# Ledger of designs, part 8: VH-VL binders against Protein archease

Target 1, 141 residues: Protein archease, of Thermoplasma acidophilum (q9hkc1)
Amino acid sequence: MDSDDNRTLSYEVVDHESDIGVIVYGKTYEELFSNAVYAMADLIVDVSRLKENRKMHEVITGKTPEDIMVNLLSRVLFYLDTYYILYYRITSKYSDGELDAYFYGSEIPEGIEYRNVIKAVTYSDLAVKPEEGYAKIIFDL

## First folded at step 22 (VH-VL)

Design w4 (from u3 with heavy chain I101R)
Fold by OpenDDE, look of step 22:
Structure w4 (fold): chain C 141 residues (1-141), chain A 121 residues (1-121), chain B 107 residues (1-107)
Amino acid sequence: as target 1 above (141 residues)
Amino acid sequence: QVQLQQWGAGLLKPSETLSLTCAVYGGSFRGYFWNWIRQPPGKGLEWIGYIDYTGSTRSNPSLKSRVTLSLDTSKNQFSLKLRSVTAADTAVYYCAREDWRPGVYHGFDYWGQGTLVTVSS
Amino acid sequence: EIVLTQSPATLSLSPGERATLSCRASQSIRKYLNWYQQKPGQAPRLLIYDASNLATGIPARFSGSGSGTDFTLTISSLEPEDFAVYYCQQEDNYPYTFGQGTNLEIK
């Protein structure tokens, strides 16, 4: 994948009581994790309005793929809150409960409107199922 | 200690393809961004592009259409191909490691020894 | 692209003297600025990263300062081995770019 790629990723938004969720699609864990990060970021701001200029590497761990998903997305929120960088693209290798992830993103420019304020990633109705080709994540607003 | 060693053909004719490889020793190939930089004789430095362990790449727009970066993770190697070379591509080419860990940003901390590539008819 | 302009082009000093090198960016790059040293026939060597952090193994006589558009590399007391070309480099945006270099030569 080229970081200059302008491919558009599709996801479905799910209403969940007072919260918001997404359904993303993929045939591998890596695809699901990547698409989830994009979807969450796009819930926060219009990602198409961002120009990638930041990157970093981190290993995300968890006992289950669902744990890794929560930890991964929580890390994205952490970086947004702490460093004001929104990572919306990741490339990764998943093995043995570890996600070796490369994060790509940018600061949010002035004038960009926030779509949602996500407080946390939840375990509600959480599913990561590459064998079925999807992942579902609910976010706390 | 981390060491980068690079190799490739140093003499090309116009329109040929430059091909260089960089091997990483004494450290992890995972977790970093692997870059190529070039320096024409007596001139400054130009960033070419990077590749991460997963194969994600970014290249300088000035070279993007001619540049291909690749990995051989089994050998801890990454490579640069530059197509359709001209005399303007004559330079010393360097591979370099880039480290971007959380909250820490710094540049190219380890470099290859450089490879002079001369394009001449 | 972001243009980095270094000054002076050449700096002639003697061992023991203080060296001050400037790097100016065409736009704000916050702290995403690194400094390199390059000697003839060698690859560049990282000196300072993120504007003011000393790279591993670099002598304490080297220091970096600045933010936004103006950055400075300082060598408090020049050693004979310090005479070389120095480059600044930005990581704020792609493509990454280098300054044109300052040649620090022996007077």
Scores: ipSAE 0.900, ipTM 0.947, lowest interface PAE 0.5, mean pLDDT 95
Fold by ESMFold2, look of step 23:
Structure w4 (fold): chain C 141 residues (1-141), chain A 121 residues (1-121), chain B 107 residues (1-107)
Amino acid sequence: as target 1 above (141 residues)
Amino acid sequence: QVQLQQWGAGLLKPSETLSLTCAVYGGSFRGYFWNWIRQPPGKGLEWIGYIDYTGSTRSNPSLKSRVTLSLDTSKNQFSLKLRSVTAADTAVYYCAREDWRPGVYHGFDYWGQGTLVTVSS
Amino acid sequence: EIVLTQSPATLSLSPGERATLSCRASQSIRKYLNWYQQKPGQAPRLLIYDASNLATGIPARFSGSGSGTDFTLTISSLEPEDFAVYYCQQEDNYPYTFGQGTNLEIK
């Protein structure tokens, strides 16, 4: 029964040359992954203008938490590019090498204003550190 | 083949809490959305809500204030509680599996056998 | 919420005849329309998903068509086991909603 409809923003924008980065906060891997998905989506479109009417499930794998972060965010970009669905909220269970994730989002309305066009998630300065309470991700515009 | 088996008390008084449980056999409990749907006798169907493996839920706004959805991942079971029932809550209650994947397919493809819940007036 | 209106309310036909059932949505639901069959004392059975795709194990005599607001379920040649109530259901937006049903009864 948890809802993030009334949550305070959990990310800070970081300028990185001509690209955009974020720092997200959280004390668990699940929180960091969730906040990163939200942050990336909100950089693309004002998420407050979307209805949560689409869902899916995928298992995201990777050798490190950083690999999982890149793969996770890249999947969100894939569904946006392929199906015009922006997943902006996930719930998940993390174990070593695996994120079992349920994605929630919205089909993008016709004529919606994009804040940014994110082309890729990069490994530049990439960090996923729940023990330090943050993750940092740089996006290629 | 996937099988959903459901159970719970079928006779309630007004103001009591309806409580139903559904167990999943012969398939994965992860990767799907587990739904409850009800049907008053001789009437159409009303979607109640779903829960996922992580415990995330969505409920029909018409019932949301009275609905609690939960799961027990150790037993592959999910449950519905509906508080403060009235005669209007008399219905057959079904659990159902939802598969929803963009570009592939979606729908309620497996259903429990149904449980008639009668609220005395 | 999105209202689905089915017509006719009752359809009386004989085995071997063709059945055509309609579902109209109060707003566009694109292709996100499913059809279910329900026999007395049983749970609904998924027949058609995404307007036109036959669900696993459903006979080829069932077909669906439509998009936007107008949808049709067709049974090409009725079998005795096809006499039941049929519901359309949308998954375009929450809450998911069902039509009120078409009772397909034997003449």
Scores: ipSAE 0.749, ipTM 0.889, lowest interface PAE 1.1, mean pLDDT 92

## First folded at step 23 (VH-VL; from w4 with heavy chain V104E)

Design x2
Fold by OpenDDE, fold request of step 24:
Structure x2 (fold): chain C 141 residues (1-141), chain A 121 residues (1-121), chain B 107 residues (1-107)
Amino acid sequence: as target 1 above (141 residues)
Amino acid sequence: QVQLQQWGAGLLKPSETLSLTCAVYGGSFRGYFWNWIRQPPGKGLEWIGYIDYTGSTRSNPSLKSRVTLSLDTSKNQFSLKLRSVTAADTAVYYCAREDWRPGEYHGFDYWGQGTLVTVSS
Amino acid sequence: EIVLTQSPATLSLSPGERATLSCRASQSIRKYLNWYQQKPGQAPRLLIYDASNLATGIPARFSGSGSGTDFTLTISSLEPEDFAVYYCQQEDNYPYTFGQGTNLEIK
């Protein structure tokens, strides 16, 4: 990461039948959303191999924090699929069903190996619980 | 209708800290990247850095060690501090808005009026 | 950092003439190139974004073209108010950088 806000994130990988999941940690919704984006991106490629050169702003909406999580991560996948840009860092403000999010990332350079191909974000065992300090997301491979 | 207005001290001595503030009027403070750019007299433009609404920043490596960008969201203002100035920092400093919303303009679409900062002993 | 080289340094033309300004990047920047106009005592004004898109309020006589490393700003028929300094700027990578400028002066 080339931004002035460099963070090292830790996440746990969870096996879920034929799919893959992550458990991320955080005390706020913003932290959980941010860490989830990083974790998902890191499941796709080694994020440490990327140099941030792309940014974007978008508001993500949902009825629940879980919906926001799914929509956010799905949006990241959309940009990867459509524009070949992987956003792996987000900063945001969460309020009443809206996530005002700034996306940061890069294209994936040639020679970087893909770790996983994530097809979709699922609601299976989905949990976003800042009061308990964690979020769990299962991805469809 | 969007207008950027900037202010700060225009005369500094070497080693002092440059401090400029930019206020945004007539538009949303959210959704954009707020930049600082400078231009030495009779010379070209140099990008200094940006800050987003959440406080995430990025600065030019040539200035990073001396630059601090900050926000006052309650006032729709963002600020630049440049420490340990020298004569080389003499320039007109501009604040500018950068749009990266999907389907919108890129580049710096709105600029402040500029502030001449002169560093002299 | 990515270096943008503009040419010519100075362009002397008369009103009504066609102006062609060049901007070359030290490496491919795809379409992430903007053009600005700056008049004395004023802040730069965005003319073209993403290499070829006309910014709001900019006259149609301005146009941008190019991709990769070579970009061109064209003014089809110069108006008296068009004489100014023009800068290209890349946003493909950090730090953002500007060309050194082309001074378009009246002949």
Scores: ipSAE 0.915, ipTM 0.952, lowest interface PAE 0.5, mean pLDDT 96
Fold by OpenDDE, fold request of step 24:
Structure x2 (fold): chain C 141 residues (1-141), chain A 121 residues (1-121), chain B 107 residues (1-107)
Amino acid sequence: as target 1 above (141 residues)
Amino acid sequence: QVQLQQWGAGLLKPSETLSLTCAVYGGSFRGYFWNWIRQPPGKGLEWIGYIDYTGSTRSNPSLKSRVTLSLDTSKNQFSLKLRSVTAADTAVYYCAREDWRPGEYHGFDYWGQGTLVTVSS
Amino acid sequence: EIVLTQSPATLSLSPGERATLSCRASQSIRKYLNWYQQKPGQAPRLLIYDASNLATGIPARFSGSGSGTDFTLTISSLEPEDFAVYYCQQEDNYPYTFGQGTNLEIK
């Protein structure tokens, strides 16, 4: 976690058949997206054991907030698989169809064990509801 | 062409607060990390910190307790405040752009012209 | 913090000669190293990023190499405008840090 950001994030883990899901909470799209990235990353490894040393910027697009969520989380998985960098903190500005996102994270140090291997982000029971204060995401294991 | 222009008071007394502003012209304010770097006269360079468009910041631990970075996105400007200055804070201060978009340049690719800040009793 | 040590402190050469500047990191920084040129009264100018990539507008006579802890900036044939101070800078970890600089002066 970044030394300049002391925000404490929480999420709920939900079982979904042979897969795994999370429920994250937030009152804005930006909060939900940020918390979802954190939750997914924490499902992969213990994020508290990581020290932030990598950053990047990318615009995530989608037709719906749900599409944005899937594309955002899929992009995080892409960077993990391709560059071995886990981005677990994002700051962003959301406008209709676009998420201007700054990604923060780190490589996974030796000795840190993977908690889960996430293969994909799914649309199953997917919900992004800032008006209700939550988002739900199911991951394919 | 991207251009950074900076300004602020160049003469301070000890314990005062340094305040500098950098304005970005000819390019997007979004999508980059905006940095401050300083250079004491005749010496090397010291990184102070960065701020992104959303207001997320990171600063050098050596200065963290005294540094505040801020944005004015409506003006494409970002600012540095350094509190409780001493003679050791005398330096030329630079603002600089950092690009971490996929496939783009890393490092500080555009710099302000620099501002000499002298702390003297 | 990561310490970058540049060598030599001063390099005296003539136009047309080859210049080789070194930067050593206190720990591995992979390829997260940049090179800058600074002339008197001016801001630094980015030359090389990610150890070996030439920045936009920089002449091809400049090149960078290295990874891990040892890096090199090479100027194949010095031009009169190349005499300046050169800094390396790491972005592998925070805080970002610079080398102390190499002064390339005309012999």
Scores: ipSAE 0.914, ipTM 0.951, lowest interface PAE 0.5, mean pLDDT 96
Fold by OpenDDE, look of step 23:
Structure x2 (fold): chain C 141 residues (1-141), chain A 121 residues (1-121), chain B 107 residues (1-107)
Amino acid sequence: as target 1 above (141 residues)
Amino acid sequence: QVQLQQWGAGLLKPSETLSLTCAVYGGSFRGYFWNWIRQPPGKGLEWIGYIDYTGSTRSNPSLKSRVTLSLDTSKNQFSLKLRSVTAADTAVYYCAREDWRPGEYHGFDYWGQGTLVTVSS
Amino acid sequence: EIVLTQSPATLSLSPGERATLSCRASQSIRKYLNWYQQKPGQAPRLLIYDASNLATGIPARFSGSGSGTDFTLTISSLEPEDFAVYYCQQEDNYPYTFGQGTNLEIK
């Protein structure tokens, strides 16, 4: 897989009271985590307008896949808020309670409009189900 | 005491495929980006590309169409293939570890010993 | 791609003297600039990362400074083993690129 593939990802946006959510699809935990990161990032800004120039490695841990999902996406938000870097692509290896993840993204250039301001990743209706081929995440706006 | 050791054929004919392998010793294969860089004789350095532990790659656009990067995690090895070589591909090729940890550790901190690859008819 | 231009091309100095090497980027690269030393027949060795951080095992006589487009590598007092080629390298954007190098030779 080449980072320059410009892969397009389809996700569904879900309205949830005053918040916003996404449904992403995948057959493995890695796919679901990857697609979730992309979807969240795309909710924040149009990811297609970004050019990847930043990367880093981090291990995400959690008791459940759902915990890992929340921790992973929260970490992405952390880097956005702290370093102004939006990671929108990840590759990873998942094992029991541990996600070995490589993060890829970029700064958000001036002139790019923010679509949403996401305050937090929530556990509301949270599901990570590779056996059923989907994950659902609700974000706090 | 991380050490990179590389090997591969050093003499090729035009149109053949360059193939080099780099093995990592004394350190974790996970958590870093594994790069290839080359240096024509008497000239500067050119970045070829990287591969991460999961197999994600990026390569220099100047070489992208001819470059394939791969890894064997069971052996702590990663490899470079460069297709359709010409005399312009004659160079010393280096593998190198790239550090991009969140604590602001960057650069190529460990290098292989280099492999001279000569392309001649 | 981002072009790094090093100056001077060749620097001739004597042991004990101060060496100042420059690297200029074609566009701002923030702090994502590294310095390497290369001796004949050897792989490059990382000296400075992120413009001003001394790499592990590198003598304190080496220092880096700068940001944006202008960067400097300084060797406070040259040792005989410091005579080599020095390269700057950027990690701000792909493809990663190197300067053309400065040859530090003994006068």
Scores: ipSAE 0.904, ipTM 0.949, lowest interface PAE 0.5, mean pLDDT 95
Fold by ESMFold2, fold request of step 24:
Structure x2 (fold): chain C 141 residues (1-141), chain A 121 residues (1-121), chain B 107 residues (1-107)
Amino acid sequence: as target 1 above (141 residues)
Amino acid sequence: QVQLQQWGAGLLKPSETLSLTCAVYGGSFRGYFWNWIRQPPGKGLEWIGYIDYTGSTRSNPSLKSRVTLSLDTSKNQFSLKLRSVTAADTAVYYCAREDWRPGEYHGFDYWGQGTLVTVSS
Amino acid sequence: EIVLTQSPATLSLSPGERATLSCRASQSIRKYLNWYQQKPGQAPRLLIYDASNLATGIPARFSGSGSGTDFTLTISSLEPEDFAVYYCQQEDNYPYTFGQGTNLEIK
């Protein structure tokens, strides 16, 4: 089965003072991390206009799931800033303070309209709670 | 040194299922994209598809309806099934490692030796 | 689907000569073109990735150039072991596609 087809992701935008955030839903760490990557990317550009033509692999480490979330999303921002590639989908295995992640995304097409410029991922109200079915992340604009 | 060793049946009748397996030695099974590529005798190369360590796949749209890619992480093996074969599927089939990383490396850098699969007409 | 057209289909040269092989893409693929060599009875061997980067263990007489739609593989001085079929392959978009090959044969 091609894993690229027919994807629908669930996220809710949250206004937080002068910043923006998301609540994402999922029952596993892998689902929450994947949905957070998609949500952040969709806040940057309309992901439906992208063609998945780039991929990579990285291991993301951290002491807590929250640390891993910040580190993961910060890496997505790094590749956007450095290589002009927006990764918006991941597949992964979570264990032992690490996320073994395969990233899928697109080089940014010329002329695409940016929705937001996200400067950083913050620890404000940060939560990664698969047992409660959600994660919450606030971004610095 | 990384080595890819492949095996499977070399002679099939029309309508049968092609089934090939590739084992990876001397390197990491994680962190790469595991591909199948085929070459009809005397012809060029056709990309079939890849699978990652999590089981996520992508395949050539021309073959997608007949292709199943799978892996066994405990044995460091990945496999190709191609259903409903015809004479047009006669080819040498290769497994290959893909290393794709922005700013580092691209390409199919290690290949299996190839398996000739012949489908009778 | 991105079509890669290689020219010439057959190139007949002698050892010591310079070989120039062309690959043209049906649309811009930026720099995302690889070159492979295939000798009879062997799997393809990666020579060049991203248009111009020499793969590990490939002799310095091989070089690649180009971007966009027009790409060239050059072998500066042919050795007897260089007579083989050469394929270009694009990684700009799925499905990955290969050119039809250039047969570099001894004159």
Scores: ipSAE 0.791, ipTM 0.903, lowest interface PAE 0.9, mean pLDDT 92
Fold by ESMFold2, fold request of step 24:
Structure x2 (fold): chain C 141 residues (1-141), chain A 121 residues (1-121), chain B 107 residues (1-107)
Amino acid sequence: as target 1 above (141 residues)
Amino acid sequence: QVQLQQWGAGLLKPSETLSLTCAVYGGSFRGYFWNWIRQPPGKGLEWIGYIDYTGSTRSNPSLKSRVTLSLDTSKNQFSLKLRSVTAADTAVYYCAREDWRPGEYHGFDYWGQGTLVTVSS
Amino acid sequence: EIVLTQSPATLSLSPGERATLSCRASQSIRKYLNWYQQKPGQAPRLLIYDASNLATGIPARFSGSGSGTDFTLTISSLEPEDFAVYYCQQEDNYPYTFGQGTNLEIK
C-alpha cells in the first residue's frame, strides 16, 4: 500500500494561539495560491464531499504576493458568506501585482458539517515563498 | 460586439481527427469559459466541453477519451480535436462563450456560426 | 446525467397568442435552467438564464419561471419572428445537458 496521502500532504495545519493556520507547498506562485485556496476550503468543510459544479473568474491585485494571498483567500470567504459557494480550486496566471484566477467550487450542500468557521485571513506570520517552496497563512476563527 | 468565427475541415473519413478552431473578436478572451457544443442534423444539442484562459478543461464524459481542447492566447483562439471519428460524429459544431459568475449572468451568450462536419459512412 | 424533457414536442399557435413551453428535469437543478431559441440554419440564441432572467436584448414578452424540476417559458403575445425551436439547458451539474426541443410553429 502507498503510505503517502496526497490530501494529507497538500497542507499542514499550524496552531497559532486560539487561531488556526496552514503551511502549503509549491514551486511557483500559482501552485502556492492554488494550494492555499484548497487548504482554507478544506479547513471549512470536507472538500472530498463536494462536487465541482460552480466556476467563476476574478482578477486579484496586490502590491506583494502576500497582499494577493490575503485578497484571494478573502474573496473565497466573501463568496461563501454571500452566496454559500465554496471555491476550493483555482487555476491562474500570476504576474507582478496581479493574479488572473479561475475559481472552481460548489454550493454548500444543505446540512453539511462545518469543520471551522473562518472569520478572516490575517497577516500574522504571512509568507509566500516559492523560492523556498512554501506559503504560510494564519486564519482568524 | 463580441463575435465568434469558427473554421475547420467539413468532410472526414472514419478514424480521422476532427479539428475546429474558433476566434474571438470584439471582446475579452480572458475571464470567460470557451465551449464547444454539437448538434447532429435534425437532433438536439450535446455539450462537448470548455477551456479557460489558463488551459484548464472539462469535457463531457461520453466524449472525454477522444476530446482535446486547446487555446492560443496570442491569437484569441481556441480549438477542438475529436479523435477516431465515426458517422455518429456527423453534426454541426458550435463554439460558444460562457459567463458563469455568482449573482451575475449565466449561459452561452455568444455562439459561432456553426461548422457542419460530415463523417462518411 | 440530468435529463431534461420538454413538452409539447410541437406547439401550433398563431401570432398574438400566448405560448407556454415546459421543461422538466430528472432531478432538482434549483434555478440553473437556461432557455434558447434556434431558427433553421442559425446558432441558438440565449433568451433566459437562471430560470427567470432576461438575457441582453431579449424582448419583454419573453419570461421564464420555475425552480427545482419544473420550468416554464412564456411568450405573452407571439410575434411572427418567435416561431422557432426552443431548447432548455441546465447548468446545475456536469455534463451540461439540453432538452430535445419544442417546435413552436405557425398555425
Scores: ipSAE 0.771, ipTM 0.899, lowest interface PAE 1.0, mean pLDDT 91

Design x2
Fold by ESMFold2, look of step 23:
Structure x2 (fold): chain C 141 residues (1-141), chain A 121 residues (1-121), chain B 107 residues (1-107)
Amino acid sequence: as target 1 above (141 residues)
Amino acid sequence: QVQLQQWGAGLLKPSETLSLTCAVYGGSFRGYFWNWIRQPPGKGLEWIGYIDYTGSTRSNPSLKSRVTLSLDTSKNQFSLKLRSVTAADTAVYYCAREDWRPGEYHGFDYWGQGTLVTVSS
Amino acid sequence: EIVLTQSPATLSLSPGERATLSCRASQSIRKYLNWYQQKPGQAPRLLIYDASNLATGIPARFSGSGSGTDFTLTISSLEPEDFAVYYCQQEDNYPYTFGQGTNLEIK
């Protein structure tokens, strides 16, 4: 990474009735999962205000890439709710039926301003399509 | 059960590159963070950095410009290179497994035997 | 970076005595402090994680306490094998840092 984080647009916010969604871009499953984790985290708080001081490893399983996406993002929400740790960056290896993921993030600083409170990851319009270069996820607020 | 065994050249001249390798036996190479830590003779410990199974790394800012961490998943090995050494880099170097599990367990639970690296004048 | 200061630098005691070792952090590290024991010619050995949890295989005479900036390692009744150097280490933020050590020596 360059001196400062010089990110090109990694996700696009889309409105979906009373909920919020994102489109993330990437040519591999690993890229799409990583960009989805970042996008969801950035919808919750301004990630640029976080200091990466926590890490963990989990294997995320699922029948389809869409199931893995829901399970992955749901685990991030679980750690936020249970331990007040927001994982916003992953590195991973994808194989059929599993994502072997290393999570990096931050304990939530006292007094940080939340952008949104995400209740759940939904299956609405859910798509994980590296062959088309994108994934789409709708969150329940 | 889990064993870390390390090796590399123990005597270097100033400006050379330190190169150490650590092999992991009796346990999973996935799911942990693989660290290097050093200890100058008669002094305390200094964390150098880690690498994960995907190749993602983090290094101590004091050493970052000279450190390269790498991994060979086919051999369950990970390696440290430290460029442009000086006498100040004389230390015992340890590899160590880090387990970091929110709500459960954290720490460097398995260590290599240590390698004394001496940088001559 | 977070500085850990251990006291005393040297603690001279006899077997059977109680040892109390201190570690002070330059800022709050919450509970994220570990303790290690190191004997001459050996790698460090994890004793305590998260300030107060006994690592696997460590005798019950070892205990840890504290949070925030002030932490203590206690050995309730010293055994001959307990004379060693003890290090505290923080995992609250990078870079990970260690205290300078307390040398627990036999009187």
Scores: ipSAE 0.797, ipTM 0.905, lowest interface PAE 1.0, mean pLDDT 92

